# VH-VL binders against q10081, part 2

Target 1, 150 residues: q10081
Amino acid sequence: MSNLEFVYKYFNSLDVKELYDIYLLRTNVFVVEQKCAYPEVDEIDLKCGHLMLRNANGKLVAYARLIPEQQQTVRIGRVVVDPDERKNGYGRKLMLQALETSKQEFSSSKTFVLSSQEYAQPLYRSVGFKKCSDAYLEDGIPHVEMRLEL

## First folded at step 1 (VH-VL)

Design a6 (framework fv_alirocumab)
Fold by ESMFold2-Fast, scan of step 1:
Structure a6 (fold): chain C 150 residues (1-150), chain A 120 residues (1-120), chain B 113 residues (1-113)
Amino acid sequence: as target 1 above (150 residues)
Amino acid sequence: EVQLVESGGGLVQPGGSLRLSCAASGFTFNSYAMNWVRQAPGKGLDWVSTISGSGGSTNYADSVKGRFIISRDSSKHTLYLQMNSLRAEDTAVYYCAKTYEDYSWYFDLWGRGTLVTVSS
Amino acid sequence: DIVMTQSPDSLAVSLGERATINCKSSQSVLYRSNNKNYLGWYQQKPGQPPNLLIYWASTRESGVPDRFSGSGSGTDFTLTISSLQAEDVAVYYCQQYYSTPYTFGQGTKLEIK
């Protein structure tokens, strides 16, 4: 039923098929589904870790990037779940794994932050994140900053 | 035990070839990008090339593009630099250096270096 | 290419006194999205490979004495040794890792007066 595999890699350890899968999923969610009219691919991709969730068939069903920041903080970004797979709770599983992977890879990390669109706030609240800013526009889309402290 | 050990340096004539090796031990070799950095006698540090942990991505300084080839063998935990069409200005100590992607391309581990002398 | 320029080329400081080495980049090495400066400092003693001292402009590498500190942002950076010791005699290099090719400064030779 659940033969899921989490894989965490830095950019230069990604093979070309993994890069293809990641950008395809991110483009389909952020650009096509959410109509985000900003550059989806950015330089941060070269400087951060990439967390991938694959199903039993090897399909990339969820993804997030983990960005180490100043003051023992990890920013979780580009959180996406394949639209065809959302009934399976992959978003919550991904977020819980992102926290565990971050604790393992960044042992000094005390704080986790993310920028959340309105629709995604319930997901992040379910794993312990709390709103810590007023709404702001990021490329025309309303967001709030959310934080989880250990 | 965490270390990098270079070998393969020596004296070569202009237009010749050499292959450098760097044996890695004590860390998960395939998880880290690896680099070659050289230093001409009495001069500063000069980045030569980088290769990703998977080996799928490489980059080169303009001065060596088309002449040098960086590669790695995951089963042997070894980094290579194939140097072709060598020039006098390639004379330098060549260091093997490790990058940790999490903190970008600063070099946290260096080998002792191997000397390459290109002279007629 | 981003050009790194250090000053001075050579510096003589008395034991126990403060040593200051400067580094300028031809372009900003501050990445605005994560607010990090992609700048490191290395120490190289004669006959030895370089050793990492500082990364992200101000974070001290494990095992490096706290008399070493890095500061600055954007294009202007400083390495400070608060109380010079004999073992600190070396050549010091700054390095940007913001973009390829990864470039180093020309080096600053630190000597005892």
Scores: ipSAE 0.000, ipTM 0.494, lowest interface PAE 15.0, mean pLDDT 85

Design a7 (framework fv_alirocumab)
Fold by ESMFold2-Fast, scan of step 1:
Structure a7 (fold): chain C 150 residues (1-150), chain A 121 residues (1-121), chain B 113 residues (1-113)
Amino acid sequence: as target 1 above (150 residues)
Amino acid sequence: EVQLVESGGGLVQPGGSLRLSCAASGFTFSSYAMNWVRQAPGKGLDWVSTISGSGGSTNYADSVKGRFIISRDSSKHTLYLQMNSLRAEDTAVYYCARSRYDYVWGSYDYWGRGTLVTVSS
Amino acid sequence: DIVMTQSPDSLAVSLGERATINCKSSQSVLYSSNNKNYLGWYQQKPGQPPNLLIYWASTRESGVPDRFSGSGSGTDFTLTISSLQAEDVAVYYCQQYYSTPYTFGQGTKLEIK
């Protein structure tokens, strides 16, 4: 298949081009495509790990941030796949790598959680996540909490 | 400037209900877990409930499980505590507290001034 | 549940002298994988909400004066005020956030003698 590369870095290790790529992708998906009027950039970005998936040309095609929460729990957030690169299975590859990277970076991680928009549930279910809440509104957008126990 | 302002406290008879609110400002509200911590007159601090930034996960102290409901409204930047079947032992100042964003829900970096709930007949 | 016990219940210290408050947990609050103690210290002045002084047992919160320091690991922890000032009169609480329910010590009242 394509020569895909996973890169995982904390904020202080990101170079300016990586930071540009991350915010460009996140803004295009969460703000421009989804037309959401909520803060995209937040202070958690400074404290969490950033998982990047690049194609053979070095293009950032998928991204997620990994947030260690309570002891042994990791929250996976800002999951995004480049709109031009969808249907290549990148979302599933990203999620599987997020679980593996979390085990390496956050010793004894056993619980993974995420807040899922309605349309994204099939992706997360495909890698083992299960719905664990009723629908709730986050900045006007319907979400459900999903959990995976290892 | 981070601010948390509680309201909704008052006098209520045993078995009654009250709803507390905490108006948050000066930070990205949805990025932080939020908490209620209470303090009975002349006593120490007692954790009541926590809600995640997304609102999807909640935890409660055993003494309030089944009676209290924590919730939040991200669009209004407001945290709530619905208190049902109130008992004399629920009499306390109720503080709204923000969890540190540094991966821990149980460490509180900002607190409101508190709102007094008195359960008495 | 993890029980937090402070000693003494009350303490009187002269201005400029060192104040020491102890806190003991019923089980270890040290997480071996990250080598952090899930222990914090709060200051509560009369009529005010608590204020976070120390987290991770020894990390001082921003804006907290250098005279405040935390030490200890596992089950035994200490808050030290190296040179007591008048504004330090308060009740001090230790707290564990290793596991739910999150629990506080009973508090130590610090007075000037």
Scores: ipSAE 0.000, ipTM 0.539, lowest interface PAE 13.3, mean pLDDT 85

Design a8 (framework fv_alirocumab)
Fold by ESMFold2-Fast, scan of step 1:
Structure a8 (fold): chain C 150 residues (1-150), chain A 121 residues (1-121), chain B 113 residues (1-113)
Amino acid sequence: as target 1 above (150 residues)
Amino acid sequence: EVQLVESGGGLVQPGGSLRLSCAASGFTFSNYAMNWVRQAPGKGLDWVSTISGSGGSTNYADSVKGRFIISRDSSKHTLYLQMNSLRAEDTAVYYCAKDLGEQWLDAFDIWGRGTLVTVSS
Amino acid sequence: DIVMTQSPDSLAVSLGERATINCKSSQSVLYSSNNKNYLGWYQQKPGQPPNLLIYWASTRESGVPDRFSGSGSGTDFTLTISSLQAEDVAVYYCQQYYTSPYTFGQGTKLEIK
């Protein structure tokens, strides 16, 4: 048992160490690893929920943000798993928890959406998401919109 | 009918404590974030605190952080505000208010009639 | 914190005439993801709790007369009462719910001339 713990907080409830951990993980994956010079930190962070997965040592190993949208929809964004911790099933655990947390925090939510890069589609399909758009470029990288309806 | 009824207000001395309650009826209480908003005599509206539907997230105005605690009991359909270390500046009518939608960060559609808290020596 | 500033502080308008109340936010309350303005308007009559009139800057709450309308986007918002009636005498507040802490304007007192 790895003593994994999920923590869900809105921006103003985050402490300085949690904020540091989140931006460090996101920057290392989305900017450094993916070699993209785009604005990673945005205003949506101030208005959404932040889901954190920590291991037994307290290390942030996976993260996603939950963005409530109109028409009972929740957008799941900034899904990231620490590169050193991949293949431990953390991505799947994170996605399943994101759905459960969304049901708890946004009880009227019926639709979940996300923008997926090519390599990540198998992860999202494994938890029930289906492709619902043609491929499009976002910051030069091919993406597809995926949807899950409850 | 959808209603919020506050109680627990009264006269208290500076440094004292008071607990406010807000009884909710007519809606699925646990699906909505709840708020406390106060209004000092002759003044405008001043937001005090918010608690999410699940109770998993709370926020406070800087003026009350460390002194006030918002909580809720879903089985009793009741919102609470524990007020400690009260100051004369806390004198106000305290309203409880319900978020319009079930998502976080929304306008307040239903308000109670308010309960008066007077902090005086 | 987002500071909400209303103008004017008080306004006197004749029955049947248009009343206009302005609200400015210190930063944008427009959420880019859903293209909605997190701005509401409340009416408070003496001795009563506030009553929600408008949400999402321009959506009228159920039961609110159509003479009330909201407009604006980003940082500049307006509440309009197209033909003032006696029962509209009240203090009006704007509120942002874009981010915590939720903040209200200082209020605009509306009176009949």
Scores: ipSAE 0.007, ipTM 0.584, lowest interface PAE 10.6, mean pLDDT 87

Design a9 (framework fv_alirocumab)
Fold by ESMFold2-Fast, scan of step 1:
Structure a9 (fold): chain C 150 residues (1-150), chain A 120 residues (1-120), chain B 113 residues (1-113)
Amino acid sequence: as target 1 above (150 residues)
Amino acid sequence: EVQLVESGGGLVQPGGSLRLSCAASGFTFSSYAMNWVRQAPGKGLDWVSTISGSGGSTNYADSVKGRFIISRDSSKHTLYLQMNSLRAEDTAVYYCAKGRYSSKWYFDLWGRGTLVTVSS
Amino acid sequence: DIVMTQSPDSLAVSLGERATINCKSSQSVLDSSNNKNYLGWYQQKPGQPPNLLIYWASTRESGVPDRFSGSGSGTDFTLTISSLQAEDVAVYYCQQYYSTPYTFGQGTKLEIK
């Protein structure tokens, strides 16, 4: 889709409208839709990169944050797609771009990791991630760690 | 094969117009900002223009503002530079260059360049 | 506009010796919130397009030999080639991407003595 635009910025480069859009989308999905009593905003937001997908009208339709870890590893977190836009394959496009952006942003990235809720595993498997842990509870919700090695 | 191939360069009279093309392959074209960078014979690199991945945002060097127009066609995986009111100082090899990200950045992939000569 | 100034304009170094090229920006290109310097280095061999060597001041592009290293922060940056090889004969450019317009240094021509 040629009318889509990916934008990648660190916290200090975000303008007020971008910050508003990011937190509105994340809160709507993680807190309101998923019904979690969860501190959505955290200090990692100040240190990580923010990947945004906007449509032709400038609406933020998908988002993920990219967190550099040790050992040439990047953690992909806060993966969300606007509930009104989920029929458009934006989650898969976002994940493919997250891998590409991480390779470019974080040196010789070799390993990508994420914590996946059960419902989201098919999305991550579709872009090459594989389960690498038993199920565990995070804020009372079942998760598994998933990994992709290049 | 990941590559950029420029075309459309040539000899043009001062005040004339010329359109450059850059054919992209091997990457998701619409996900990256695209750029034109020029180099006059025996001189250094000079950034000319950028266009965002969506095509919704463009920027130009002051020396070309109002004369050059950058555009892209995502269906054809092609970047364009429409050059109007050409001057002798526009004589240069024009490189197509991929921004590392969707809006703007450093340039991780370059074409081989196309020569534009503005002379009587 | 941020002005990029390289030194020296030209440099001759013996094969196997260290080459050092400097780049100064008229304004800091460091974003203190993410601690990144918006500075890249390019190599251009005769008759070829530029090739990315270093980004974020010190990160080597994939495929670039480890004899190339970048250092510095803020306004003062250095590209070092620890053991010069024949194929390293080229013009080297620094570039800032902190703000538009993107600007390059004037280039440093590197030759073998």
Scores: ipSAE 0.000, ipTM 0.526, lowest interface PAE 15.4, mean pLDDT 85

Design i11 (framework fv_indenebart)
Fold by ESMFold2-Fast, scan of step 1:
Structure i11 (fold): chain C 150 residues (1-150), chain A 120 residues (1-120), chain B 115 residues (1-115)
Amino acid sequence: as target 1 above (150 residues)
Amino acid sequence: EVQLLESGGGLVQPGGSLRLSCAASGFTFSSYAMSWVRQAPGKGLEWVSSISGSGGSTYYADSVKGRFTISRDNSKNTLYLQMNSLRAEDTAVYYCTRDYSEEWGYFDYWGQGTTVTVSS
Amino acid sequence: QAVLTQPASLSASPGASASLTCTLRSGINVDTYRIYWYQQKPGSPPQYLLRYKSDSDKQQGSGVPSRFSGSKDASANAGILLISGLQSEDEADYYCMIWHSSAWVFGGGTKLTVL
């Protein structure tokens, strides 16, 4: 039975191995697997919180970043689950923890938003997000904006 | 309306090759993982192979690894299964399936299947 | 040893309930898996019924009657498909499925006869 551990840190608190694990997972999913035509690493990484889900062997199995925005809003981005670990509910578990962690770290947070690739909507709907825009292209990839209010 | 239509099945001798195709319509093909599942006459279901929406990740059952290759052409909305070094135990109806999502997806739509018979 | 084991056959009377089991191999803990259930009638491709991991992580397929439900028996290391109020149309083959070690794995299937 693998115990799962959640770890949440801002960029300056990440150690070298955590930083390596995060960028390896994000690059393998967004750049290699999803063939995204945009830069994966950006300046927002320096200013946001990083939520990591590790298994009992210490492997990073899922990740999301939490971006505090204006008007008591948190944007959840870069949601990824390791391809070998999909179908285990880790994405849903990660999203539920992202909401809980945001309440703890940003106690005034009332609104959560994210930009979802169209096919990923079912994951986000499973934790309460609702579509709030028509489909639009972001770097050639179809997306919809989704929102959850508490 | 989601539709999946398989083709390419037939009778082939052991050691031969076949290429199966699955024409998809009614959804954004590149947004969904796709799979092949087979069923031998009078037997149960056996997963054969899966491919991610982008084509960047592929997965194979141990029984077909090294012999079968799954691929897709998102510009043509078509899934393929190249089957080489065919054996009698590969005789089955092959179903094209759509995977609802990569996180907790499942085979939500199935084609009618195409029959592959490996016999001499 | 098979990853998933299902009884080959099960029979029950119309109006009764049937519990179909899907047992995971020793060393694989059922509590950590989402179990998917499929129904197949002769001459047709399989149809998705439902999935169950826990009461907070479950889903019913579109058009699937509420008399079909999923659960688990931890002591038996098994997933369970319960069909209540059996109808003659429920006579079919039932398959369970999990994602394990980068592979979809099906059980051997249970033929349900309604007599």
Scores: ipSAE 0.006, ipTM 0.552, lowest interface PAE 10.7, mean pLDDT 85

Design i2 (framework fv_indenebart)
Fold by ESMFold2-Fast, scan of step 1:
Structure i2 (fold): chain C 150 residues (1-150), chain A 121 residues (1-121), chain B 115 residues (1-115)
Amino acid sequence: as target 1 above (150 residues)
Amino acid sequence: EVQLLESGGGLVQPGGSLRLSCAASGFTFSSYAMSWVRQAPGKGLEWVSSISGSGGSTYYADSVKGRFTISRDNSKNTLYLQMNSLRAEDTAVYYCARDSYDFWSGYSDYWGQGTTVTVSS
Amino acid sequence: QAVLTQPASLSASPGASASLTCTLRSGINVGTYRIYWYQQKPGSPPQYLLRYKSDSDKQQGSGVPSRFSGSKDASANAGILLISGLQSEDEADYYCMIWHSSAYVFGGGTKLTVL
């Protein structure tokens, strides 16, 4: 784990290899593995920050985007861990770094929110998020809104 | 393309009130956070207030909290600054500025020509 | 006391380079911040020039010549605006700005005189 590197960039600062790695990872998880039949790439990607976690070989092993919202809120979205790299604690490390990076980039942020699939709720609970809505369908998949207030 | 036109400035006595307006055109007004920035005669720039695209979030400089209110009417593409309990220190040119894309990661990328507020007896 | 400090004035000759500094208050690490630069000529509103956080996180304003560039001096805890090949039309006031503690904070401005 000592060979892990976090990198945070807005879209216009991403180089072509970073952009390729991000969409490859997101497509492999959301489209291929989870079979979400909706467009993965959206215009929010152009406006948000991109948090990347790389291993010693330079492979992108985990990713999340940080979306500044109104009312001092940051939405954490597109949280993914490479399927070959799961159970290495990368999801938890990524979420803790997402909170710290958000504090640095969005100094007025007080609230963090995300939309969580059923299987991912334990991860988000482990870093302090709490369920704050009834289940709803997003892209045909059950989700709940989760919130962390600091 | 992008145009911001301020109005409402003038001469007022200490303790008085003024309402500034900024008419925006050339972009989707509701999609952008907006700011007021002022400049006292011969002095530097001082941020006054900002408002999110929907109007749901507002921020104020400590020097104007409780006296100034920022608001917007997205149906009229107009930004407002209601200034109450005016002081001599509020004398400045007030600029309307558009924040780039979003409130949290943006910067003021387009500015109006300014409107002058003079607080004097 | 002040979050951002800029020298009040700077003079340089045509064709030379000018380095304008923006120093962050002790306790605020320049490495963490995007520093935005604005130019203001007499009788005009400010014009956005560029932003700089790092070589991988920087952006040039529309129509801003490449002879304007941003950088940082970590040892001085300062952002730097470099203007190369100075021209008479570069004579203006220059302001730095950051977003800090739920506020846009401007430096006091530097008056650049080209003579």
Scores: ipSAE 0.005, ipTM 0.481, lowest interface PAE 15.3, mean pLDDT 84

Design i3 (framework fv_indenebart)
Fold by ESMFold2-Fast, scan of step 1:
Order: C-alpha cells, then sequence, then structure tokens
Structure i3 (fold): chain C 150 residues (1-150), chain A 123 residues (1-123), chain B 115 residues (1-115)
C-alpha cells in the first residue's frame, strides 16, 4: 500500500531537494518525454504555488503549479504525473487537491482555468472542467481552454 | 496546392534595413509554425528564426538576435522578417519554410519551402 | 565545436548504395533526437526527405521513394541516411537537422556525386 502526502509551497519556501525533484520531474515529462525544446523553467515559477504529491517512499509522483490570475481566477499549469506511476490515479487525486488547496490559499478565487491538449481532456473532465473555447492550434497541436467554477 | 512565395529581397548598404515577406496559400496558415532559413553563396543552410502558429513564441539564431524580428499576420496569411543593422555576412538567399508541429512547443521538421528571395548587403 | 557534423563529400556509382552520416557532438545523445533529412539540387530550394527517431517514430516525405531510409548508429552517435539503388538524379547536397537548445541546427551538408 502506498500512502500519499500532498505538500504545497511557494518558491521561497522550497528546500533544495524539493526544487531538484520538481525540475527533474518536469524536465523528464515536458522536455524528454514530450520533446519540448522551449525553456521549461520560467519566471512564473517564482510567483506561483507548487503542489507536490509524494508516495510512501517520498518519491515525487505528481506535480502542478497554481497561478493566481485576475478576476478571482487560478490557472493550473505544468500538470505532470511520473510516467512510471500513471495507472495509479495520481492525476485525478492531484487535480482534486489542486482545487482544494486553491480554495484555501486563494479564498477569493472561484474560477479555475487550464489549457488542455486532446489526450488530457478526459482527466480534466473527470474533476468537473468543461471546454470554454473553440479548439485552437498552438504549433499545430489542438488545445482547448477549460474552466471550472465553484 | 501548398505554396510559399518570398518577396522583398534586394541590394542594401551595410547598416541598412530590409523587410522580407512570405505569402502562404493552400493550407491553414495559423496552424503551422513558420521559419526563415538562409543560405550564403556556395555555403550551407543556416536557420535564422522561427515563430509559432499563434505568433506567441519566437526564436532567433544568435547571429541575428537584436537585429532581426520575425512576425506574422494570420489574417493575411503572411510571414515577415524585419532585418535591421544589416552586415555583409547577412548576404544570402532567404527561404520561408513551414514547420510540422508534432508536439506542443516543438519547432522543427520543415516540410514545405519557398523559392527564396536574395538579399545582398554591399556598397 | 559544431553540434552536427557531416562529411563534405561522398561519391558512389549508379545502382550502388550510399550511406550518409550525421554525427552529433559528444555530450548530445543521438538516441533522444528526431533527425530530419533534406535534399537540395543546384538552383532549387531544399526538399524534405524524411525524419527518423526510431522505427516507431519515423516519417517519409510525400513522393520520396522507399529507397531512401533513415537509421542510427548509437556507437558512432550518428544519424544515417541510406540511399539504395542510386540514380543520377540523386546527385545533390544532403543536410541533416535537429532541434536542439531552442534552435534549429543544420549539419554542414554532404555533396553526393553519382558517377
Amino acid sequence: as target 1 above (150 residues)
Amino acid sequence: EVQLLESGGGLVQPGGSLRLSCAASGFTFSSYAMSWVRQAPGKGLEWVSSISGSGGSTYYADSVKGRFTISRDNSKNTLYLQMNSLRAEDTAVYYCARERGYSYGLYYGMDVWGQGTTVTVSS
Amino acid sequence: QAVLTQPASLSASPGASASLTCTLRSGINVGTYRIYWYQQKPGSPPQYLLRYKSDSDKQQGSGVPSRFSGSKDASANAGILLISGLQSEDEADYYCMIWHSSAVVFGGGTKLTVL
């Protein structure tokens, strides 16, 4: 049995091991697995919250960042699940926790948004997100904006 | 028929400016990243700049950063390259190319090329 | 040091096979890269031939004959373009290309002479 622990911190509260784990997971999924050549690390990392899901062995198995936006909105980005751990339902658990953590950290926020690729839409729909835009193409890849209102 | 047609090349003096255009037809222009690639006389291919389908992301070769600006007008199906502070080493045939996007944020795999427009930087 | 290195020239006879190499700089693992190949004839723009990352991740360009194929030599850290059954029309410059470090990188090109 693997027990799960959620940890949420802003950048300045991250220790060096947490920072290492976050960038290792993000790089392995977005750069290595998805072959994205654009810089994965950006300045938003310094201004947003970081949600980490660890298993019983302390391994970082899933991650998302929570970005406060205007109009009581939180954008959920950089959603990743360790490829070796994807059949464990960690993505759904992560998304449910992201909503709960956002309600606690950003009490005035009632709207959640994210940009979803085709393959990821079932995950986001499973936690209540709905399409709120026509499909649009970024670098030839179909995306839709998705929204959830509390 | 998918086509790309470059224009705007010519003779320009060192330190001068020039704007290249690339007219696209036969495909949904906004769905594709676009690039400029140049080739100096008798030399190989050198990538200059790329722009995402939406225009939200741009990339530049180190040799042109700060001097060249890539842009696009999706309503006119046209790609642009604004070239400032031109040097003799910028003399080349400039090709417009369409990039196949297989994954978000990836700009590689040019599958359609224009005929090129010649830029000569000389006195 | 160049990211991609190609031999400047290669000669082969009609009907024979030509193997064109594209070597990645030490420290850059060829196994993780999708390598694109382009053909350019004098007075013409480059033409897309194919891309190859692995047998499950490869693509042939439209109208490109099956005698053109891609592969890799992991021990040499190189991508390979194989042209079998060489024809006189295959005489051209061949360029390899990868996306690396937020840039499109071309090899220096190999001039293939069919004689």
Scores: ipSAE 0.000, ipTM 0.481, lowest interface PAE 14.3, mean pLDDT 83

Design i6 (framework fv_indenebart)
Fold by ESMFold2-Fast, scan of step 1:
Structure i6 (fold): chain C 150 residues (1-150), chain A 119 residues (1-119), chain B 115 residues (1-115)
Amino acid sequence: as target 1 above (150 residues)
Amino acid sequence: EVQLLESGGGLVQPGGSLRLSCAASGFTFSSYAMSWVRQAPGKGLEWVSSISGSGGSTYYADSVKGRFTISRDNSKNTLYLQMNSLRAEDTAVYYCAKSPDDYWGLDYWGQGTTVTVSS
Amino acid sequence: QAVLTQPASLSASPGASASLTCTLRSGINVGTYRIYWYQQKPGSPPQYLLRYKSDSDKQQGSGVPSRFSGSKDASANAGILLISGLQSEDEADYYCMIWYSDAWVFGGGTKLTVL
């Protein structure tokens, strides 16, 4: 039992406070903490779904975007957990909900893909993802493609 | 086993409104994306709108954005298309279509309902 | 410019083969897309024929004869519907479709006449 709430919205359904919360969390994790120097905000944000995990106080504690692709494939991106909320299992809970939400929103999606940095691979493996490519550079940072088929 | 039955079409004046319905049976309605596709007399197929299984995601053709609203009632196995500010170019047969079991697409279609926008 | 282009008409003889093309706009790589094909006869709704992305990623619609098959021509940036051993009942309009930029996009359709 927890007092956590998942909210899923497409960009046009986001209110101003939700948009603010999402970009603040993403910027603090990807730009400030992880030192990813490339532009964080992109046009894909306008065309995908946004999964938010809020705590009992309404604080955004974890987030991921769900990008529908062909073949009932969903790309999961911008996976982030508030640094102050780590060690609570929110990342794993978020990933499991992303799979469930994708099945509901994208007509029983069966294939899930993501581009993973080295530090994040244990999280994704814990929910069933497997490495499916050699390492490659994305804006100078090593990544591997990971896939889960249900 | 899959059945889709459209209704709600008719003759309407420019600027008017109509609501189309599609009654679905023979599959778990809430698990499938649904779409509306239209065909003007003597013309080709034109996609109008799609909605995800839960109704949380909607997509619209540029020609109908801001005028048409797709929705669904999963408790009633019914898909809707609310059409406002109708124009002569909206005159068409409107088909309801279901996504396939394993991929996005349109695999089963209804018989269609005719919408005529005329002065 | 149209995302998908199909010839308006095509004629072929009974027993011959017909190749119906679906050309993607310059800048849209046909190799990336799963192409769906639909048949429509007068007075009827469209019927799903097949989908084709690659030889390992394709599906035939229920009850669709094996003489209908899909392929691609990368040089022409086009998807192809091949109908072998043409029969009179194959006379119909044929449409291709892809999911592109958050939209289902149809080709203009090809009217196949079997004479």
Scores: ipSAE 0.006, ipTM 0.503, lowest interface PAE 13.8, mean pLDDT 85

Design i9 (framework fv_indenebart)
Fold by ESMFold2-Fast, scan of step 1:
Structure i9 (fold): chain C 150 residues (1-150), chain A 121 residues (1-121), chain B 115 residues (1-115)
Amino acid sequence: as target 1 above (150 residues)
Amino acid sequence: EVQLLESGGGLVQPGGSLRLSCAASGFTFSSYAMSWVRQAPGKGLEWVSSISGSGGSTYYADSVKGRFTISRDNSKNTLYLQMNSLRAEDTAVYYCAKDSLRYFDWLEDYWGQGTTVTVSS
Amino acid sequence: QAVLTQPASLSASPGASASLTCTLRSGINVGTYRIYWYQQKPGSPPQYLLRYKSDSDKQQGSGVPSRFSGSKDASANAGILLISGLQSEDEADYYCMIWHSSTYVFGGGTKLTVL
């Protein structure tokens, strides 16, 4: 068994080192790796839950944020796996835990939604998400809305 | 802070060509998709074309596909629209628009003042 | 059939609320779409107002007053732009837009008259 630990916190409960790790990982993947110099940090970070996957050494290896929406919906965003840790199945483990954590934190949740880049669709399909929109541009990158119902 | 300035419009004969430019400032140009939207005299808005921040993905309205080419030079903060085989129906004010950011982020869809293209017969 | 339909005109009194609709074609579910709203005054370029997909996925344009808000009416398969506390300067053409089938599609526009 992997010595992996999931940690879920709202912004006000994050300590300085957790905040540093989250923004370092998000910036390295969404800004540096994807070659986009856009504002990665936004005010939604202050209002949503933050799901962290740590390895046995305390390294942040994967992350997602969970945003409660109206109509019993939870939006999963900023899904990221450390580039050096890919091939370990962490993305799938993260998504499965995001669903479980959402059920626990947002007990009336029936629907899960996310915006997916083309390359990431197989990951989301593997945990039950289905494409539910045509492609659209976000940050210059093609995306598709995906949805999963309980 | 954000500024978009279109140029290159003018009078052209059917079958002719024009190249529109849009000079951008006040934001990180390469981080944003850009779009061209036109408006014929007395009519509504019609999307023409979009290009991703890197320039790797382009999209076109069916009415211009095969005739127009969108491109950008991120080193010069400039967006282009090459218009070939122009038709009377292409007569419009052409607007440059700053497009979408990444999901959940501030969407700054600023528009320029427009440049007029008139295709006369 | 048009992908997006908007009423050609709407009239409302100063201080009242105006509700502008953007109806999606049958077969296109409004619930999954991000709807963008634009305002255009005579002689001016369009101004981005806001976008709305859901309560957790919405954005307000720079300098756009909070009395402008977006929502959806699932039963009508429509996006809604609400302008509360209507003022004379709100008189303009309003356009909705979505990304659909690899294209941006604008509605025909609604001319809002404030009187």
Scores: ipSAE 0.000, ipTM 0.508, lowest interface PAE 12.8, mean pLDDT 83

